Miniprotein binders against a7ua95r516to809. Designs and how they scored, part 28

Target 1, 294 residues: a7ua95r516to809
Amino acid sequence: ASLSLLSISDLVPDLQFIFFWMSNAIEILYFIQQKSPAYMQTIELMDDKAGSKESLLSATISANEEAMTILEEVIMYTFQQCVYYITKTLYVVLPGLLDCNPFGTEPSSEQCRRAAGVCVCAVCVMPEAVRRVVSVFQTTSDLLQQYQVHSEIQSQMFAYLFFFTNVSLFNQLIDKGPARGWFQRSRVLQIQASVKILLDWAKGAGHNHLAQKFFAKFCSTVTILASPPQQLSQMSWKALCAEHPSLKPVQLHRILTQYQLMAELGPLPIWQPSSEDEAYIYRTVDLLESFENH
Short names: E, the ipSAE of ESMFold2; O, the ipSAE of OpenDDE; V2, 0.75 times the mean of E and O plus 0.25 times the DockQ between their complexes.

## First folded at step 13 (miniprotein)

Design W3 (at its last look DockQ between E and O 0.89; V2 from the best seeds 0.81)
Fold by OpenDDE base, look of step 13:
Structure W3 (fold): chain B 294 residues (1-294), chain A 116 residues (1-116)
Amino acid sequence: as target 1 above (294 residues)
Amino acid sequence: SDERLEQRIQRLEKRLQEAEQALKEGDLREASRALFELIRELEELMEEAEKLGDPELILRATELFRELLRLILALIKAVYARRKGDEDEARQELKELRQAIQEFRERLQELREELS
């Protein structure tokens, strides 16, 4: 089946199965961890009539350790599968975010169209491309809550999803942006508005800190590109580095170079990298973000 | 106490049978429900063993729990291997699943025999 047809809704039954077992495995692990000391104590307090106590204790410890190991594997495996399926869905919908015009009048979501009136809920007013991305995250959130998955696992899940999203959007913008016209001021402002909607959603969902952390590179890039030429041309390389610490020198240099070309600016000595950064701006291997560094 | 434990064993057998039947029918939801109930029955057995201060029963319950967890892991892996189109992995995990079911039954029977 072509990846293009995979919606998050199509994955819900599969994700439900995984989240069910993920949540239960965590609960069971907690149960064993809490009860294990009491079980060991019960065995330890037994009269050692036949030297069987040590053997029984050893066997029980071993069985509990194996049980916990299996549970950890269940948790890890289920987590990995969730991430795999959700990221596949994100991969399909994320490119639409960069092409989205959030200032256009798009029709309300199909779900709210059934209500006798114009739904003005935050989701219904979202551009379709943004709504598709938000729907992936919202569905994930809803499922995690439905199955009462431990908060730490929820945090890790969203951390990874935001990381993935940032890397995907950043790499696409840097690599394809010039050719797609995404560096044009009007397009950048559209992207900025679209990302703001996503960040506002994340804030409303309780993931503000994670979103701010993991979207930092993409947001910095968009912020620079959205800056008026008059303002940005007054900022030195050092000032830009300090304001956008999430960007590597090679990334900042690439962004500024493309900005200069787009804005038809002549060479700007003020944007010249420092002597310290001069060697790093040529490290093209560091230009794009890696998915492996998380 | 023995009669109560026998009743617990019977409930465990019933839940296992429900899970197996659901698996044969390809009903993963029902299988998961049955396995979940089986987990709860085992947790109760473990708590009862603790209450009774019976270390052998604690061990047996823990062993049963381990086998059940192996079963669940194999089931999950089999399901997602199949969904990924890895039929070889799916077949292997289904084999592991069947083995875990059998081991669970054997352990349950051993427990019954120890109570007789």
Scores: ipSAE 0.759, ipTM 0.917, lowest interface PAE 0.6, mean pLDDT 90
Fold by ESMFold2, look of step 13:
Order: C-alpha cells, then sequence, then structure tokens
Structure W3 (fold): chain B 294 residues (1-294), chain A 116 residues (1-116)
C-alpha cells in the first residue's frame, strides 16, 4: 500500500519535529526574557577596577539580543513550515466537501463498516470528504496539545487554517460553481450540512470564535444560496448587505445573479444595488479572495 | 568551582558529539534530544554564573547559547530545504550549521582555557 504524501498521517513525523522546536523555542525565549534583567544587574554591580564594565555589558546585551532574534526566527519559521504543509493537505481534500452528499448512504470508512457493535463512533457519522478535512484539523489540534504549544500560537494556527479553508472553498464555489452545478438548491443544502459538521468540530475544539470570524464569507454565501426563494426575494439589497457584511458588493451581486438564474425567477434583476455599491458590483478584481491576505 | 565547570564543559562536548553523530545517521529525534540537553546545560550554566556573580561567565554562556540557537535554526532550515528539493538552500544552511558548531567549540575551548 502506497501512502499519499498529502495525507495528514504522512506529515505527522515532520510536524512533530516542527512542533518540538516551536514549543521549545517559545519556552527558551521566555527563559531569556525572564533572566536577562538579573544577568545585566550582575554586570552592573561588578567592581569596575579595570574599566571593562561598559564593554562587558555592551557585549552581553548584543549577544542576548541576537539570541532572542534567532529564537523569534525559529518560532516564525517553524510556524510558517507547519502551515505550509498542513495547507497543502487541506488544498487537496477541501474540494471534496463541495461534491459530497452528507445525507447519502455512502460508507464513512471501512473500519466503521466492519464494526459489529451497536456503538456508532463520531468518525463513522461523517461523509468521507468531511472526515478527511476534520482529520486534518483534529490531528493538528492533537499535536499542538501533545507538544504543549502555547495557546496563543494554537489560536493563530487555527486562525490561519480557517482563513485558508474559507478562501479555498469560497473561490472554488464562485469560480467552478456554475459549471459544476453547485448553485442548485439541493447541492447548496448538501454543502451547508457538510460545513455545519466542520463548524461543530470547531466549536467542540474551543475555536468557535475563530471559525465564526474566518468562515463568515463562505457561510454567508451558502446561507444566501440556501434561502427559500420567497424569503430571499422579499429582502432588499441593503438588507442583504447588512445581514452579510463579510461579502463585498461584487461577491453579493454574483451570488444573487446565480441564485436568480437557478431559482428561475425571471431575467429582470430582483435586487437593485444601492447607488453607493453600483460602482463596485462589476469590480472583478475583488471577486475572488487572496490566499496572501492574513 | 573549576571542577564543576570542567564537568559541565565535558557534558556539553558529549551532547554536541551525540547531536553530530545523530545527524550523520539521519536520526532527527536523537539529534533534537541531544541539542535540547545542550540547551538545558547552558541554562544551568547561566544560572550558575549569576549565583557566582561572574560577569565574564555570563557573557561566555550567552555567546554559547547564541551559537547553539544559530545551529538549531540552520538545522531546521536545512531539513526543510531538503524536503522541498532546494539543494542550494540546503547546502547554504549546512554551511551555516557547520560554522555554528565550530563557533560553539571555540567558545567551549575558551572556557576550558580559563580554567587553566
Amino acid sequence: as target 1 above (294 residues)
Amino acid sequence: SDERLEQRIQRLEKRLQEAEQALKEGDLREASRALFELIRELEELMEEAEKLGDPELILRATELFRELLRLILALIKAVYARRKGDEDEARQELKELRQAIQEFRERLQELREELS
């Protein structure tokens, strides 16, 4: 059996090396910061008979500042390598979330299908495509906790992973949705159910506020697309902007245009952009999100 | 005490040799363990230097600590440069790793000479 390079399980040894040094570098930086005043005081209290106190203090300050700079670089570099490898795995598995049917009878995994007991584990309840994404997040969370990575760094890690997930899902939905039929209501309801599973994971893992913040654009998109036509048709452009502030005018316009087409609500535009927004609804440079903006 | 400091220098050299051997064998887990033990020894040296009120020893320990951290950074970068297939960067980081090892040894020799 050939192992996929892109599975999170294949990355664990590399992530263990990264997390070992990330966590230890943070602790070492704290050690230096905690002890540096005492070391400088020792030098300042020395008997300066030879007149070397100023030179010794300057050299020690310089060496200490250099050490702290190196540690900051270790922390930043290890963080960047971690997100690089994890997001490569996410990039491969996220598209399946848009194609899966969480309401179907698809096998969740061979392990759960072979289980003979009456107990249904949480892994077996998820569609395979959703399970792969959750597995990336869960494995990352488990490793961060195993290596006792500082909670602020753990939050920054998941902030970036959720940002990446949102950009990837939103861009694919907007870019490929017309050709793939993803704007059809039955598909949108399937996507909405799959995303709810991810949001439930994030809430249970203690990252609810990060998920609400960084998934907002994709969730708003799916919420609009899932709305019944009678309800959505009664909402003005201004009301939709107020309800979904994460969406840029060009994005909201595109979503509503696709919605009107798929719901067969006629060719005449139902939602009239405000005069302030009318200049922005055709700014195609703002349609897709950038992976670099975090 | 000079006796206690000499024993610490010997432990530092032992851990460095263990790290180098582990790296030659490709054993990153053992290399990391040995390098972490070097960090712990240097943290103890710095605490000892403070208790002695020895400003020169504080400077020497800080310089060793800096070089060890430079070594660790170069190692991490070399590992991931190779994994990305960037042979030029990997060779550069290996050069920086060897330079940091050499500088660390020079600082240890300096301490040993101060013991007479």
Scores: ipSAE 0.800, ipTM 0.933, lowest interface PAE 0.5, mean pLDDT 85
ESMFold2 (binder alone), look of step 13: mean pLDDT 83; pTM 0.801

Design W4 (at its last look DockQ between E and O 0.81; V2 from the best seeds 0.74)
Fold by OpenDDE base, look of step 13:
Structure W4 (fold): chain B 294 residues (1-294), chain A 116 residues (1-116)
Amino acid sequence: as target 1 above (294 residues)
Amino acid sequence: SDERLEQRIQRLEKRLQEAEQALKEGDLREASRALFELIRELEELMEEAYKLGDPELILRATELFRELLRLILALIKATYARRKGDEDEARQELKELRQAIQEFRERLQELREELS
């Protein structure tokens, strides 16, 4: 019940706390790593008057190692908590992305309406459902930048978030798409346009490579479904496999089967799986993506 | 040098007390702020220890840092356990936090005694 009401804005205070400590822990870890050699050298250069130098050095090394271990735990824990909260928010808003019509006249965002004019910024022209998704990513990006989180951690976070988004959207499309009419050409084109807006945002945010990589499966699915029947019916199974390597044989087969039904096409021999793939198209366990494979 | 180090210890104690008071009041944000300031004070202590070439002080500062990091970890875990509604985890982490505070205080007192 309570999850449906969670906006990314409601999570900002909690995320701020996490990002604060994540950033600080990284900085402290860096500090220790940079200073530790100098500290050890200082101990090593001390006159060994009492044979205590070795014990002191050992104790200092041990204490530093423990400190670094704790810092790594802080970083890992804070990262996990960030991902947990952000993915919960994504889970709520992502279904709307598949149902939205980006070609409709939707009112501008309330935030930009407060400015004394029609804001034509990229966010204001986004459909509400797309804007909600983008808002999650943008808020995450803004917080990461605000707290100056290390770029590698930022990349890892966005990699996971894009992965999660792709899996969620792909699974929803494959599982519920036929029943919800998302395989209809008009709906597919809406989905394609919505995803393009998201990808354009990711590109503008500096995450183009990650977005292209992690959305590949969903994008491939949408691309196939958006293809005109005249064009797609001329593509062989092998050609489709080669063009869409992110799709497993079972996934491609499912997409083509549903496309055939939607387009009222008769059986197409050209889409017949190869003898090599024939065994794999029946592996229904591989049809949906797992969230655990990241 | 000794007077300056004593002043640093006093600042560390002050920040620790601020954190403890905030925790007693249930203000985890203020506790977090106080602990952050405590980190900065310890970083300065470590830098001073390095400049002085005092390996014992380096060790003691490093030990204090370790204990402070345990405090911070416990605080973070307690905070998010509470946010998740896991009161049992929150209580456990708060217990660990209190223990770490005590350990930090003991280490700080040991440092003072070594400088006296």
Scores: ipSAE 0.637, ipTM 0.867, lowest interface PAE 0.7, mean pLDDT 89
Fold by ESMFold2, look of step 13:
Structure W4 (fold): chain B 294 residues (1-294), chain A 116 residues (1-116)
Amino acid sequence: as target 1 above (294 residues)
Amino acid sequence: SDERLEQRIQRLEKRLQEAEQALKEGDLREASRALFELIRELEELMEEAYKLGDPELILRATELFRELLRLILALIKATYARRKGDEDEARQELKELRQAIQEFRERLQELREELS
């Protein structure tokens, strides 16, 4: 049932057709919006001796409004198709971020993590799994610039792509993490390093604000899991909620439960939910994120 | 003038034929180029109609513009329905595409007859 990994480069011709019409439809809509009042005024200033002015004006307004509606649909449809193809590619490549070792042939992930201030060569190496995700983002960015797509549309595109990435990674970690051993500290440090490479790309590409906003849930999760036990055990539930506002009570509770288990800190819960939050820590409907919340 | 407008109608017909030929050959890049040139010709036609102060020509140009946009939307939808393997949607949008092409030709013929 498994096939060759879908590459973003195979989609470039399709994306070029999408971006061509998206960009041009925006320009055409601007043209008609600028010109339409003057065209209607020509009809309004018409001498109405034959009594045809209102019929002609009504027909012209209707045709013009339909044209603008069609252009808005072209813009919306092309954006939706772009998102569809790009996120389909992302869905295939994102799980690899959780299994890869960014420290490759270097010393163990913990050794390279501790040596980050002394030796950074392993951190500078982009694992194939991270490279595949970056390639999707970079190709998207290059095409948006090539076709001079409006900056607001570019921001909306990357906001959605980062949102999708966050939901996909968070859900995979929460759902599959226990079975895959992803909550082990050495594994978490590898995941943290891989995510840092991705965040560095987003910062260098001018999308730091969007990445900080839309990766917040996954980044908070990894930050908590990567924390040394002495530091984390000193933080109250309320302090953790304040530091990680992107996490729902059920999500924070699950993360801390797994942390305590993997750090072998005993069976007695260290972090007690506030009375307000205690009603929500078992709401399993709120555990995984929806792709429909954007 | 009527001669300038007649020449524009002839260019519109030529560009439509180029787009139809490119679509028959499956050359979406060339079809898109031809359709975009049609858009530019119609934008110029609307501006000419405005400068002439001709309300009927403004309406006719706007109707042609709308039909061309219907054609483009149907082409885009058919292309991506086909790519996704949704053959029912692709057939429906190809039907819409053919109807938009026919409507565009009919409106263009009406405009030509009004000049003669």
Scores: ipSAE 0.798, ipTM 0.936, lowest interface PAE 0.4, mean pLDDT 85
ESMFold2 (binder alone), look of step 13: mean pLDDT 84; pTM 0.815

Design W5 (at its last look DockQ between E and O 0.76; V2 from the best seeds 0.71)
Fold by OpenDDE base, look of step 13:
Structure W5 (fold): chain B 294 residues (1-294), chain A 116 residues (1-116)
Amino acid sequence: as target 1 above (294 residues)
Amino acid sequence: SDERLEQRIQRLEKRLQEMEQALKEGDLREASRALFELIRELEELMEEAEKLGDPELILRATELFRELLRLILALIKATYARRKGDEDEARQELKELRQAIQEFRERLQELREELS
């Protein structure tokens, strides 16, 4: 019940606390890494009075190693908590992305309406459902930048979030798509446009490579479904496999089967799986993506 | 040098006390602020230890820093356990935090005794 009401804005205070400590832990890690060699050298240059130098060096190394271990735990824990909260928010808003019509006249965001005039910024022209998703990512980006979180951690964060988003959208589309009419050409084109807006945002935010990589499966699915029947019916199974390497044989087969039903196409021999893939198209366990494979 | 180090120890104690007081009041945000200030004071101590070239002081500062990191971890875990409504976890982490504070205080006192 309570999850449906969680906006990213409601999580900002909690995320701020986490990002603060994540950033500080990374800074502390850097501090220790820079100072440790100097400390060791200082001890090494000390006059060896009765073997005390070796014991002191050993103790200092041990204390430093333990400190580093704790810092890594802090960073890992804070990262995990960030992902947990952000993915919960994504879980709530992502279904709306599949149902939205980006070609409709939706009112501008309330935030930009407060400015005297029609804001034509990229966010204001987004459909509400897309804007909600983008808002999660944008808020995450803004917080990461605000707290000057190390770029590698930022990249890992967005990699996971895009992965999660792709898995969620892909699974929903494959599982519920036929029943919800998301395989209809008009709906597919809406989904394609919505995803393009998200990808354009990711590109503008500097995450183009990550977005292309982690959304590949969902994008491939949408691309196939958006293809005109005249074009897609001319593509062989092997050609489709080669063009969409992110899709498993079972996934491609499912997509094509549902496409065939939706488009009222008869059996297409050209889409017949190869003898090599024939065993794999029945592996229904591989049909949906796992959240654990990241 | 000794007087300056004693002043640093006193500042560390002050920040630790501020953190403890905030925890007693249930103000985890203020505790976090106090802890952040404690980190900065300890970083300065470590830099001073380096400048002095005192290997014993370097060791003690490193040990203090280790204990401080335990404080950070416990505080963060306690905070998020509470936010999740896991009061049992929150209580456990707060207990660990209190223990880590005590250990830090003991190490700080040991450092003072070595300077005396």
Scores: ipSAE 0.673, ipTM 0.881, lowest interface PAE 0.7, mean pLDDT 89
Fold by ESMFold2, look of step 13:
Structure W5 (fold): chain B 294 residues (1-294), chain A 116 residues (1-116)
Amino acid sequence: as target 1 above (294 residues)
Amino acid sequence: SDERLEQRIQRLEKRLQEMEQALKEGDLREASRALFELIRELEELMEEAEKLGDPELILRATELFRELLRLILALIKATYARRKGDEDEARQELKELRQAIQEFRERLQELREELS
């Protein structure tokens, strides 16, 4: 019942217990998979003079299959508990990404002029909001490595964490963006820079493919909003759908509507939905994404 | 070989008792340590069963390992029900854990009786 667990570091002892059993369950699975063929061969080679061979083999196979089923449940349950604890932390820290300024408090134009041909700001430090999210991902990665969790399970863990992050950020941007001023161009560029820091972390951690896949909806949204009006106004509805397949028609329509308001553009004929999409742009039940938490 | 099997069964019982005592004291780290040692001893029993080539011992060791995995699952579920603060769920999962321990003990008794 306490809401005092707001930091990933407070969860480390709980996560250590979960990762300990997850890792050991995977090793036990390997043990059983190696042992089972030897057991079956022993029974199959026995002399069946007593007439018990088939019954004994059947009972041993049944017991082994039940054991493997329970072991799969252990692995699944520990995975779900990890996700539960980690996403509780992410839920608290993710909203800050939409309000932070990754360029710092000093005017960036002076620092950019000093950084030569490529704009690299010396004053630009990781905002606390971004640092908190990266800390959750990094702590998770460190624990997975510490307990030597199988790489396939590590990938599945980060696939879900990136999925959760994408849904959370997308839903907040769409739902709260108009009232919070998040569709203003300067704000969108700040959001884009903050997301780039997360993508760079994922790439450096060996999860670039997962990040590209599971951040696609939020990244597409920010890409559209960050596009200059001259460039975006030349792209048809069909071209935008093809370039951003992660966006549902109702979502793309809402994003373009907000873009028109921000850029003070009137309706553009080129953005009229295709005939096959017209019914779908009014499906407000499809506007926000859902995710399942534990 | 019969003496070695009896000694392994006695070590299995010792680790089970250590786990039960740790659970009564609320010491989940000691309970996990005891359970892990129980797993290692049972893996040694399974390797000995293969070496002996005794199909009935193989079946009993496999059945005992199945019940050990039920202990692992029950311990984990009880631990997290308590940490979530759901008192009704925690009480149910603790009951499931106690039942899993009893079932493991029954399978261990069956193995011991086959040595007579």
Scores: ipSAE 0.716, ipTM 0.904, lowest interface PAE 0.7, mean pLDDT 83
ESMFold2 (binder alone), look of step 13: mean pLDDT 84; pTM 0.827

Design W6 (at its last look DockQ between E and O 0.82; V2 from the best seeds 0.80)
Fold by ESMFold2, look of step 13:
Structure W6 (fold): chain B 294 residues (1-294), chain A 116 residues (1-116)
Amino acid sequence: as target 1 above (294 residues)
Amino acid sequence: SDERLEQRIQRLEKRLQEAEQALKEGDLREASRALFELIRELEELMEEAEKLGDPELILRATELFRELLRLILALIKATYARREGDEDEARQELKELRQAIQEFRERLQELREELS
C-alpha cells in the first residue's frame, strides 16, 4: 500500500537488492548442477575401509538437493517480489495513458535538438503520461541488463509486465470508457498513437514478440474502434472474430455496441453473433479480464 | 594443505563478520557483497576438496553452503516483510537468519578443530 505512492526511480535500491540475488542465484544453481556429478563420483570412488561411504554419499546428496531447492526458492521469491513492486507502480500510471494527447507534444529540450540534430533523450519529448509508463519499462530493462539476469527470466518478466499492462488498460477502457468519453473517435486515435509509442519501445528493447502476444486484446479493441464506419460495417461477426481471436464474444459485443453509439449506427444484422456465440455475449462475468490469467 | 584450509576458514569467518556488521548497520549492499564473497569461497573450497579427493570435506563444504543459502533466503524475506509492515513475518525470518548464522559458525568451528 505505501509503495503505490512511489515512482519507479525511488524503488531502484530495493530492486537492485532483488536483481542482485536473482541473477546470482541463477548462476550459483548452474554451478552446483554442473559440479554435483563430480562431487558424487569422488565419494563413490573413496576407499571404504571405515564403512562410512554410503552415509557420506547419502548426506552429501541430501545437502546438495536441499541447497538447489533453496536456490530455486530464492529465484522464485525474488521474481515475485520484483513483479509485485513494478506492477503496483504500473497500476498507478497506466490510466493516464487513456487521457493523454500524443499529437500535441512538443520536444522539451531545445539544447538537445540543436546539439545533435536529433533528440537523444526521446523519453523527454513524450507526453508525461506515456513517459511515466515507458520509464517503468526502461528502468526495469536497464536493471535486468546491469545485473546480467538470464535472458529467459528477462523475457518472463516482460511477458508478465505486458500482460498486466494489457489487462489494466483493457479493463479501464471497458469499465470507464463510456463515462470518460474514451470511445469518441478522436480519443480512440489518440489512444492508438499512445499505444504505438509503447509498442515501438518494446520493439527497440528486443521484446516485440512478447508485446505482440500480450497486448493483443487491447490492441484489437483499439483497432476495431479506430476503423472507419464504412469499412467496419461491411465486416461480419464471424470475420471480426477471426481477425481478433483474443476477444471473447461478450467483449467484442460490448465494443461493437460502443462503436454503434459513437458512430450513430443502428443495430446491424451483419454483426449478429453466430449461433454458437449467442449465449456468450451476455456473460458479464467474462467481460473484464483477471490479472491472474496470461 | 592444512595451512591453505586454515587460511580459507579465516576468510570465511572474516566475511561472515563483515556481513553481520553490515546487517547491524542496515547496509544491505555491503551485507550482500560479503555474503556473495562467502559463496565464492565455498565454491573454491568444494573445488579444492574434489581435487584433493576428500569426500568428508566435500560434505562439510556442501552443508556450509546450504546454511549460507538459508541465511540469504531469510534475509531477503525479512527485508520485504518489513517493507510491507508484516512485523510477525519479519521477526520470524530474522529468527531464521540468526539461527543460520549460528549454524554456519558452529560448523566452521568444527572444521577448524578437525585441522588441529
Scores: ipSAE 0.800, ipTM 0.932, lowest interface PAE 0.5, mean pLDDT 84
Fold by OpenDDE base, look of step 13:
Structure W6 (fold): chain B 294 residues (1-294), chain A 116 residues (1-116)
Amino acid sequence: as target 1 above (294 residues)
Amino acid sequence: SDERLEQRIQRLEKRLQEAEQALKEGDLREASRALFELIRELEELMEEAEKLGDPELILRATELFRELLRLILALIKATYARREGDEDEARQELKELRQAIQEFRERLQELREELS
């Protein structure tokens, strides 16, 4: 099936199965961990008739350890499968976010169209491309809550999803941005507005800190590109590095170079990398973010 | 106590049979449901063993639980292998699942024999 047809809604039944077992495996692990000391104590208090106590204790410890190991594998496997399916869906919908015009009048979501009126809910006023991305995250959130998945696992899930989203958007913007016109001021402002909607959603969903952390590179890039030429041309390389610490020197240099070309600015000595950074700006291997570093 | 334990064993057997039947029918979701119910029955058995202070029963219940977890893992892997169209992996995981069912049954029978 073409990846293009994969919606998060189509994955819900499969995700429900995974989340069900992930949640239950965590609960079972907790159960075993809480009961294990009591079981060991029960065996330890037994009268040692014929040396059977040590053997029984050892066997019980071993069985519990193996059970916990299997449960950890279930949790890990189910987590990986969730991430795999959700990221596949994100991969499909994320490019639309960069092409989105959030200032256009787009029709309300199909769900709210059934209500006898213009729904002004935060989701209904979202541009379709943004709504599709938010829908993936919202569905994930809803499922995690529905199955009462442990908060730490929820945090890890969203951390990875935001990481993935940031890497995907950043790499697309850096690689394809010049050719797609995404470095044009009008387009950058559209992207900035779209990302703000996503960040506002994340804030409302209780993931503000994670979103701020993991979207830092993409947000920094968009912020620089959205800056007026008059303002940005007054900022030194060192000042930009300090203001945008999430960007590597090679990334910042690339952004500024493309900005200069787009804005038809002459060479700006103030943007000259420091002698310390001069060697790093040529490290093109570090230009794009890796998905493996998480 | 023995009669109550026998009744628990019978419930475990019933849930296992439900899972096996669902697997034969190719209904992995129903198998999943049956295995979930089997977990609850085993948790109750473990609690009963604790309450009775029977260390042998605690061991046997823990062993049964371990085998059940292997079943669940294999079922989950088989389910997603099939979804991805990896029929070879799905067949392998279903084989492991069948083996774990057999091991669980054997352990359950051993428990019954120890209570007789």
Scores: ipSAE 0.785, ipTM 0.926, lowest interface PAE 0.6, mean pLDDT 90
ESMFold2 (binder alone), look of step 13: mean pLDDT 84; pTM 0.810

